# Designs tried in a protein design chat: VH-VL binders against ENHANCER OF AG-4 protein 2 (HUA2). Part 18

Target 1, 142 residues: ENHANCER OF AG-4 protein 2 (HUA2), of Arabidopsis thaliana (Mouse-ear cress) (q9xer9r771to912)
Amino acid sequence: EAAISRDAFEGMLETLSRTRESIGRATRLAIDCAKYGLASEVVELLIRKLESESHFHRKVDLFFLVDSITQHSHSQKGIAGASYVPTVQAALPRLLGAAAPPGTGASDNRRKCLKVLKLWLERKVFPESLLRRYIDDIRASG
Short names: E, the ipSAE of ESMFold2; O, the ipSAE of OpenDDE; V2, 0.75 times the mean of E and O plus 0.25 times the DockQ between their complexes.

## First folded at step 14 (VH-VL; framework fv_nepuvibart)

Design A27 (from A20 with light chain N31D; at its last look DockQ between E and O 0.82; V2 from the best seeds 0.76)
Fold by ESMFold2, look of step 14:
Structure A27 (fold): chain C 142 residues (1-142), chain A 125 residues (1-125), chain B 107 residues (1-107)
Amino acid sequence: as target 1 above (142 residues)
Amino acid sequence: QVQLVESGGGLVKPGGSLRLSCAASGFTFSDYYMHWIRQAPGKGLEWVSYISSSGSYIYYADSVKGRFTISRDNAKSSLYLQMNSLRAEDTAVYYCARESLTREYNPWSGYFDYWGQGTLVTVSS
Amino acid sequence: DIQMTQSPSSLSASVGDRVTITCQASQDIDDYLNWYQQKPGKAPKLLIYDASNLKTGVPSRFSGSGSGTDFTFTISGLQPEDIATYYCQQYDDRPLTFGGGTKVEIK
């Protein structure tokens, strides 16, 4: 059920690592949440986890999970694609603001987020003009 | 034992077409991104195209865009390259290559842990 | 496109010699650089990934170093079977690009 799926996803975020297995498990849980209409709640949880995360390397782990959810949803289409793609698009200012903050300590974060945005551009995940604006914004901030 | 075997190369006149195949064995083909890379005689390596594991994402080098079509059949563990409107500069040995799948998540991985032995395409009048 | 400039284009050395090949990227590519060996008439073989990581089964006489724009590939004791052309390759951005190659021969 919905509450169980949401709680399982939140629990997975606490132990998330930058491995294919860890991100893959969390992605599958996020896709299950979309079946219960919870995509907005999942994205809001990711935003709050990113904003509260103190370690820059873990911010990258979380943003790579956003990428995994987004590309899986986009490539498979269906209910997940219809909900996650527009929801992540609307959340990009907060997601990127948290994952790729300005300052010399987060230069690697900005570089990795830029590479994800360029990949989304290549794969036509979001509108080209939107992605180019975010790419330009991150370049200007660093 | 990972194995990649290309076929379908040969001699063709400019403007002609060829279809290359790559038969894969020894691994779960549907889990891997696949690439075509070519090498003109006596020259270096040039990346041509990739196709994602499901086939949902495809990218081409500018030099072949609009003329070449990459595809895959996961049920047959096979990769293909349809080559149309061939030009003399397309003369090369064509390799299929498997993109490495590592423990660390990396959305933009791009190194090739296994290659086929290649098939020669010659475009000449 | 990211240009990869490889030096030298060819070299000759004696068995047991230390051989050094350099690769320079036209922009910062972090450590997203690989090294391949290609023997005549054969497909390339991956030796080193991510600038410095030796692929399993590759002899320890091969090594790589560098980050950013400048990378070095070294054979610490050249063997007769190392006669080949060596290529660097970046994967920081699309299209993926290779260096021009370094042909290694024995004197």
Scores: ipSAE 0.728, ipTM 0.866, lowest interface PAE 0.8, mean pLDDT 92
Fold by OpenDDE, look of step 14:
Structure A27 (fold): chain C 142 residues (1-142), chain A 125 residues (1-125), chain B 107 residues (1-107)
Amino acid sequence: as target 1 above (142 residues)
Amino acid sequence: QVQLVESGGGLVKPGGSLRLSCAASGFTFSDYYMHWIRQAPGKGLEWVSYISSSGSYIYYADSVKGRFTISRDNAKSSLYLQMNSLRAEDTAVYYCARESLTREYNPWSGYFDYWGQGTLVTVSS
Amino acid sequence: DIQMTQSPSSLSASVGDRVTITCQASQDIDDYLNWYQQKPGKAPKLLIYDASNLKTGVPSRFSGSGSGTDFTFTISGLQPEDIATYYCQQYDDRPLTFGGGTKVEIK
């Protein structure tokens, strides 16, 4: 069952789009993976996808999926909340570095990542001090 | 055929309480963020509060924080606003509004595509 | 809080006239701005979202432009049915805030 869920999620990433439907489906699959203790693996997979993605807009799509998984897990609590929230928090430097790399061409990515961070701050998804640091870092990079 | 119908408005004395309701129909209520927005007589629009689809995320304007409570019952497709410690400046038409759900994933809460007809709350001694 | 300064507060124009309303944000809000129309005794109606996107079903004589801090709402060819108060609204940050409104009348 775990392998099936993991493969389904990975398959979903290949066809991921920025539609609510697509993000929602991928999110549900991610939540299912968490039931089998795969939260860390899922986040690592997302990081690798972000790092290997050549298109900036696709990086945004993947990061929006991270946002969706994170907020869903945070709001619903349970196994997903207990696993994804701390896992994403720990992986934020890598996630943000991959989603919004430094340099020209990624300004829109930085802007959108910044909006997500601000939303997380508003909704107290992560500690305020931590999020403010990342917000400042992204602003400084822009 | 989206419809939002507010009720519960009326005359209340300062310090009193009132509970507003918004009955939603014509759409999957549980999929949408809902908002309360008010308008004092002859004045502009003031955002009051929002509640996320599941109710997990709530936010209030500072002017009502600690006094108003937004809630929802998705099974009844209903939005509520419990108003306590009412003040004269709370006198307004209160609108419930649906936040638009775009096809594209958008983390930010944005614009109101449907509004109710509003219900009048008058706080006066 | 983000303040939205709307101008003018009121205007009167003739049928067919070009009407322009401006909204200035106290800080950069990108394109996270909407425009609403409120006719007398009615609830507000969304006309423009994300600064320049016309809502489906809204007449093409309505338009919006701008980004950052300065935004413009335009009625190209004012019609009698356009008598209303118009509001801008930002959603870059909470609390959501509206402009003061612009009452549009016909001479």
Scores: ipSAE 0.761, ipTM 0.910, lowest interface PAE 0.5, mean pLDDT 95
ESMFold2 (binder alone), look of step 14: mean pLDDT 91; pTM 0.923

## First folded at step 15 (VH-VL; framework fv_nepuvibart)

Design A28 (from A20 with light chain L96F; at its last look DockQ between E and O 0.82; V2 from the best seeds 0.76)
Fold by ESMFold2, look of step 15:
Structure A28 (fold): chain C 142 residues (1-142), chain A 125 residues (1-125), chain B 107 residues (1-107)
Amino acid sequence: as target 1 above (142 residues)
Amino acid sequence: QVQLVESGGGLVKPGGSLRLSCAASGFTFSDYYMHWIRQAPGKGLEWVSYISSSGSYIYYADSVKGRFTISRDNAKSSLYLQMNSLRAEDTAVYYCARESLTREYNPWSGYFDYWGQGTLVTVSS
Amino acid sequence: DIQMTQSPSSLSASVGDRVTITCQASQDIDNYLNWYQQKPGKAPKLLIYDASNLKTGVPSRFSGSGSGTDFTFTISGLQPEDIATYYCQQYDDRPFTFGGGTKVEIK
């Protein structure tokens, strides 16, 4: 049953697009995975997909999914909030390193990831000092 | 047929209070972020505040922070702005506006696809 | 706050003319810029979102272009019903800010 939920989420990632429908479906599957204690597996899968993704626009699609999962979990609380918020927080160096790499080809990626981090700061999703350090790190890597 | 109807404007002395309401119809109100935007007579537009769809997230322009309170009642499809400690510079037409939902996912969708007719607030001695 | 500088502050043109309005942001805002039309005595109406996307139902004589800091709004054939004030608005960062407006009149 857990394997079924994880496989459904992984399959959804293969066809993920930057539409509200696509990201919404993947988000609902991720929330379902948390019911089976799979939040760490979901986040590790997202890290791996980001790290292996060669197309910069696809990295943004995946990071926007991270945003969707994080904000829905933070807003709803419950099992998803208790698992995804701290798990994503711990994974931020790898998530951001993959989604917003240094270099001239990824300037749009860094800009979009900064925008998401500033939104998380505004909404108090993660500790302010932590978010400000990541924001500064991305700015310095430009 | 999206419709937004503001009410509660009027004349008030400096230091006074007013409560604005915005009644929404023709859409699922609880799915949308809502905003207040104002326009002083003969002047341009100034963004005032937003409230998220659930009411969990709120942001204010510095010019009104601490004096104005935005709120919503999703069961009544209504948006509110409580305005306290009013000043002459708060004189404006106040619009409620709906933040658009687009097909493409954007964590910050900051365009206002529907606006109410506005309600005039006048702050003067 | 991101400052939006809009030019000109007013213009007068004949029916059928091409008119152009510019908007400059105080920092790079990518394409997170919208254009609104406000007719006298009415609320603003969204015409263009994300610099160049025409909202459904808006006449094709309206267009927008630009990215970064410099943006242009064009009416290709001015009509009498286009008498209005036009505003640009950025949504790259909070607070959202508007340009000062461009009042368009018919000669």
Scores: ipSAE 0.690, ipTM 0.836, lowest interface PAE 0.7, mean pLDDT 92
Fold by OpenDDE, look of step 15:
Structure A28 (fold): chain C 142 residues (1-142), chain A 125 residues (1-125), chain B 107 residues (1-107)
Amino acid sequence: as target 1 above (142 residues)
Amino acid sequence: QVQLVESGGGLVKPGGSLRLSCAASGFTFSDYYMHWIRQAPGKGLEWVSYISSSGSYIYYADSVKGRFTISRDNAKSSLYLQMNSLRAEDTAVYYCARESLTREYNPWSGYFDYWGQGTLVTVSS
Amino acid sequence: DIQMTQSPSSLSASVGDRVTITCQASQDIDNYLNWYQQKPGKAPKLLIYDASNLKTGVPSRFSGSGSGTDFTFTISGLQPEDIATYYCQQYDDRPFTFGGGTKVEIK
């Protein structure tokens, strides 16, 4: 069952789009994976996808999925909250580095990531000091 | 046939309380962020508060924080605004508004595609 | 808070005229800007979202443009039924803020 969930999620990533429906489906699969203790693997998979992605717009899509998983987990608590929130927090440097790399070509990515970070700050998803640090870093990179 | 109908407005003395309701119909209420927006007589629009689809995320304007409480009952397709410690400057028509649900994923809220006709709250001694 | 400066506060024009309203944000808000129409005694109605997208069912004489800090709302051929107050609104940050409004009248 765990393997099935993992494979389903990975498959969803291949066809991921920025639609609410697509992000929602992927989010549900991620939440399902968490039930089998696969939260760390899911986040690592997302990081690898981000790091290997060459298209800036797709990086944004993937990061939006991270946002969706994170906020859903944070709001619902339970197993997903206990797993994805700390896992994403620990992986934020890599996630942001991959989603919003330095350079003029990634200015929109930095803008989108910054918006998400600010939303996380507003909704107290992660510690304020941590988020403010990353916000400052992204701004400095622009 | 999206419809939003506010109720609960009326005359209240400073320091008093009112509870506004917004009855929603014609759409899946539980899928949408909902907002309260008010307009003082002869003045412009002022955003007051929003609540996420599930109610997990809430935000208030500084002008009402600590005094107003937004809530929702998705089973009843209803939005509420509990207003305590009312002040004269709270006098306004209060609108409930639906935040549009776009096809594309957007982490943050956006625009209000449907509004109720509003309910008048008058705070006066 | 993000301040939205709307201009002019009021205007009077003739039927068929081109009407232009501007909205300036105190900081870069990308295209996170909407325009509403409010007729006397009625609730606001969404006309334009994301700076330039016409809401379904809205007449094509209405349009919006701009990004960053400067935005423009245009009525190409003012009609009698367009008598209303128009508002811009940003959703780049909370609190959401509106412009002061522009009252449009017919001469």
Scores: ipSAE 0.783, ipTM 0.911, lowest interface PAE 0.5, mean pLDDT 95
ESMFold2 (binder alone), look of step 15: mean pLDDT 91; pTM 0.920

Design A29 (from A20 with heavy chain T102G; at its last look DockQ between E and O 0.60; V2 from the best seeds 0.76)
Fold by OpenDDE, look of step 15:
Structure A29 (fold): chain C 142 residues (1-142), chain A 125 residues (1-125), chain B 107 residues (1-107)
Amino acid sequence: as target 1 above (142 residues)
Amino acid sequence: QVQLVESGGGLVKPGGSLRLSCAASGFTFSDYYMHWIRQAPGKGLEWVSYISSSGSYIYYADSVKGRFTISRDNAKSSLYLQMNSLRAEDTAVYYCARESLGREYNPWSGYFDYWGQGTLVTVSS
Amino acid sequence: DIQMTQSPSSLSASVGDRVTITCQASQDIDNYLNWYQQKPGKAPKLLIYDASNLKTGVPSRFSGSGSGTDFTFTISGLQPEDIATYYCQQYDDRPLTFGGGTKVEIK
């Protein structure tokens, strides 16, 4: 079942869109993966997808999925919360670097990522000092 | 038939307290973010506070932070607003509103698709 | 905070007229902008969400457009029942903020 869930999630990434329905479906699959101990692998898949993605708007979609998974996990006390929150925290430099790369072409990406970071700050998803540092870094890149 | 009904408004002295309630029906209350929005007499709309579906996330406008407390009881399909240290400028009709989300993902919020008819809070000496 | 500047604050038009209201955000809010109608003594009612989507059950004479910082709300063919105050509202950042409102009257 673990392999099935993992493959289903990876497949979902290929057809991911900005719609709440699409993000929601992918999020549910990610949560299922966490039940099988695949949280780290899921985050790694997201990072690789982000890093290999050539379209800026798709990077935003993927980062929004990261946000959805993170917030869903954070609001739930369980396996998903215990796995995805620390995993995403540790992977934030790579996630942000890929989702909001430097350059004038990624201005909107930086803005979208900043929105997510600010929400995480508001909801205390990660340590304040950490989030503020990343917020400052993204702002400085713009 | 979605319905939101506010109650608890009334006349109160400055520094006093009131507790507003919003009774929800016609939908699965626990699936929705809920908001309080107020409107001073003859004035525009001012957002006050929101609470997430489970109550995990809460946010307040600066004008009420530290004085107001939003809460919910999903078992009772009820939203609450405890208002302490009331001021004259808190005089307003208070609306509870249901938040729904658009088709596209937005990390923050959506739109208010249903509103109660409001309850009047008057803070006066 | 994101400031929403709504214009005009009031207007009077004849039945059947085209009415246009504008809302300007102090920063880029994409299409995260809603429009509400509030009739006298009543609660606000959602008309348009995400800048241009007509809420189910709302008459087609109402429409919205725009993205970024500049938004427009239009009533094509003003009707007597449209007498109300209209508000724009952004949900791109906290706190959620409304425009100042536009009072629409019939001549």
Scores: ipSAE 0.853, ipTM 0.937, lowest interface PAE 0.5, mean pLDDT 96
Fold by ESMFold2, look of step 15:
Structure A29 (fold): chain C 142 residues (1-142), chain A 125 residues (1-125), chain B 107 residues (1-107)
Amino acid sequence: as target 1 above (142 residues)
Amino acid sequence: QVQLVESGGGLVKPGGSLRLSCAASGFTFSDYYMHWIRQAPGKGLEWVSYISSSGSYIYYADSVKGRFTISRDNAKSSLYLQMNSLRAEDTAVYYCARESLGREYNPWSGYFDYWGQGTLVTVSS
Amino acid sequence: DIQMTQSPSSLSASVGDRVTITCQASQDIDNYLNWYQQKPGKAPKLLIYDASNLKTGVPSRFSGSGSGTDFTFTISGLQPEDIATYYCQQYDDRPLTFGGGTKVEIK
């Protein structure tokens, strides 16, 4: 059942788009994966997809999926919240490094990632000092 | 057809309390972030508060923080604003507004595609 | 808070005229700016989102442009039904803030 959920999520990533429908569907699959103890595998898959992705706009799509999973998990508090929130927090350096790289070509990526981090700060998704440090790091790398 | 209908406005003395309601129909209320926005007579628009679709995230303008409480009941498709310690400067028409869900995912979206008719709150001694 | 300075506060123009309204933000808000129309006794109505995108069903005589701190709203051929107050609104940061409004009248 776990393998089915993981395979479904991985397949969804191949066709992920920035639409609410696409991200919503992938988010529901990720929440299902957490029920089978797969949150770490999902986050590692997202890291690897982000790191291997060559198109800047698709990096944003993937990071918006990270946001959707994180905020839904945080707001729902259940098993997903207990696993995704700490797992994403630990992965933020790799996630942000891949989604919002330095350089003039990725300025839109950095801008969008900063907006997400600011939203997480407002909603207290992660500790304030950590979020402010990541925000400063991205601003300095631009 | 999307409809938002506010109620509960009226005349109240300073220091008093009032509870506004907004009844939603014609859409899946539980999918949408909801806002309160107010307009003092003859003046511009002022954002008051939002509540996320599940109710887990809430944010207030500084002018009302600690005095107003936004809430929702998704089973009743209803949005509420409990207003305590009312002041003369709270006098306004209060609108409930639906935050648009564009086709594109935008987690910080903040534009309002449907508004209710408004309900007048008058705070006067 | 991000302050939105809208000008002029009022204007009077003839049917068919081009009308221009400006909105200035106290800081860079990218393109996170919307324009609303409010007719007397009515709730505001969204016309333009993200600085330049017309909402579906809005007449093409309405347009918006700008980014950063300076934004412009234009009615290319004023109609009698366009008598209203127009507001800009930013959503780059909380709290969401509106411009002071521009009342448009027909001469």
Scores: ipSAE 0.761, ipTM 0.859, lowest interface PAE 0.7, mean pLDDT 92
ESMFold2 (binder alone), look of step 15: mean pLDDT 92; pTM 0.926

Design A30 (from A20 with heavy chain S100P; at its last look DockQ between E and O 0.87; V2 from the best seeds 0.79)
Fold by ESMFold2, look of step 15:
Structure A30 (fold): chain C 142 residues (1-142), chain A 125 residues (1-125), chain B 107 residues (1-107)
Amino acid sequence: as target 1 above (142 residues)
Amino acid sequence: QVQLVESGGGLVKPGGSLRLSCAASGFTFSDYYMHWIRQAPGKGLEWVSYISSSGSYIYYADSVKGRFTISRDNAKSSLYLQMNSLRAEDTAVYYCAREPLTREYNPWSGYFDYWGQGTLVTVSS
Amino acid sequence: DIQMTQSPSSLSASVGDRVTITCQASQDIDNYLNWYQQKPGKAPKLLIYDASNLKTGVPSRFSGSGSGTDFTFTISGLQPEDIATYYCQQYDDRPLTFGGGTKVEIK
């Protein structure tokens, strides 16, 4: 069941698009994976997918999925909240480093990732001081 | 036929309280973020607050923080605004507004496809 | 807070005229700008979202353009039913803020 959920999520990543429907389906699969104790594996897969992705537009799609998983988990609480919120928090340096790289080609990436971080700050998803530091880091790299 | 109907406005003295209601119909209320926006007589529009679809996330304009409380009852398809410690500058028509479900995933969306007709709150000594 | 400077504050034009309203943001807001129409005594109605997208059912004489800090709203052939106050509104950052409004009247 665990392997099935992980494989379904990985398959959904290959066809992920920036639509509410596509990100919503991938999010539901990620939540199911947490029920089987796979949250760390899901987050590591997202990191590696982001790090290997050469298209800046696709990096935004993947980071929006990270946002969707994080916010659903935070609002639901329970198993998903207990696993994804701290796991994503620990992974933020790698997630942001891949999704919002420096350089003129990734200006839109940095802008969109900043907006997600500001939303997390507003919604108290992560500690305020942590989020403000990442926001400052991305602004400095622009 | 999406409808939003505000009620609970009226005349109140400074320092007083009012509770506004917004009754929703014609859509699945529990799927939508809801907002309050106000308009002082003869003035422009001012955003007041939002509440997420489940009620898990709430945000207020600085001018109302600590005095106003937004809430919702999804079983009754109703949005509320509890207004305490009212001041003269809170005098306005108060609108409830719906944030649409967009086709593109955009977590910071903030426009309003349907508005109620508004309810007038007058704060006067 | 992001300040939205809308101009003109009022205008009068004839039926059939092209009407142009501008909105300037105090910082880059990308394309996160909307336009609303408010008739006297009525609630605002959304016309345009994300700077240039017409809401379903809005007549094609309405249009919007711009990105960054400078935005334009146009009525390509003013009709009598277009008498209203028009507002821009940004959603790039919280709090959501509106322009001061432009009252459009028929001569």
Scores: ipSAE 0.776, ipTM 0.894, lowest interface PAE 0.7, mean pLDDT 93
Fold by OpenDDE, look of step 15:
Structure A30 (fold): chain C 142 residues (1-142), chain A 125 residues (1-125), chain B 107 residues (1-107)
Amino acid sequence: as target 1 above (142 residues)
Amino acid sequence: QVQLVESGGGLVKPGGSLRLSCAASGFTFSDYYMHWIRQAPGKGLEWVSYISSSGSYIYYADSVKGRFTISRDNAKSSLYLQMNSLRAEDTAVYYCAREPLTREYNPWSGYFDYWGQGTLVTVSS
Amino acid sequence: DIQMTQSPSSLSASVGDRVTITCQASQDIDNYLNWYQQKPGKAPKLLIYDASNLKTGVPSRFSGSGSGTDFTFTISGLQPEDIATYYCQQYDDRPLTFGGGTKVEIK
């Protein structure tokens, strides 16, 4: 069952779009994966996808999925909350580095990531001091 | 036909309390973010509060934080605003407003596509 | 907080005139800017969302443009039924904030 959930999630990433439906489906699968202890693997998969992605808009889509998973996990708590929130927090430098790389070509990516970080700050998803550091870093890289 | 109907407004003394309600119909209420926005007589619009679809996320304007409480009952398709420790400056028409869902993923609050007709709250000695 | 400076506060124009209202944000808000119409004694109505998107059912004489800090709302051919106060509103950050409004009257 764990393998099935993992494969299903990975499959969803291949067809991921910025639609609410697509992000929602992928989020549900990610949450399902967490039930099998696969939260770390899911986040690592997302990082790899981000790092290997050449299209800036798709990087944003993937990061929005990270946002959706993170917020869903944060709001619902339980196994998903206990897994994804700390895992995403620990992986945040890599996630942001890949989603919002330096350079003029990624200015929109930085804007979108900054927006998400500000929302996380508003909703107290992660420690304030941590998020403010990343916010400052993104602003400085622009 | 999307419809929002506010109620519960009236005259109250400073320090008093009121509870506003917003009855929603014509759409799947539980899918939408809901907001309260107020307008003092002869003045502009002031955002007051929002609540997410499930109620998991709530935010208040500084002017009402600690005094107002937003809530929702999705089973009843209703939005509420409990207002305590009311002040004269809280006098306003209070509108409930719907934040529409977009096809594209949008992680943050946006615009208001439907508004109620408002209910008047008057705080006066 | 993000301040929205709306100009002018009021204007009077003739039927058929081109009317322009501006809104300036205190910081870059991308295209996270909406425009509302409020007729006397009525609730506000959404006209433009995300700076330039016309809401379904809104007459085409209404339009919006801009990005970043400077935004423009335009009525191409003012009609008597357009008598109202118009507001811009940003949603780049909380609290959500509105412009001061522009009261539009007919001469």
Scores: ipSAE 0.760, ipTM 0.901, lowest interface PAE 0.5, mean pLDDT 95
ESMFold2 (binder alone), look of step 15: mean pLDDT 92; pTM 0.937

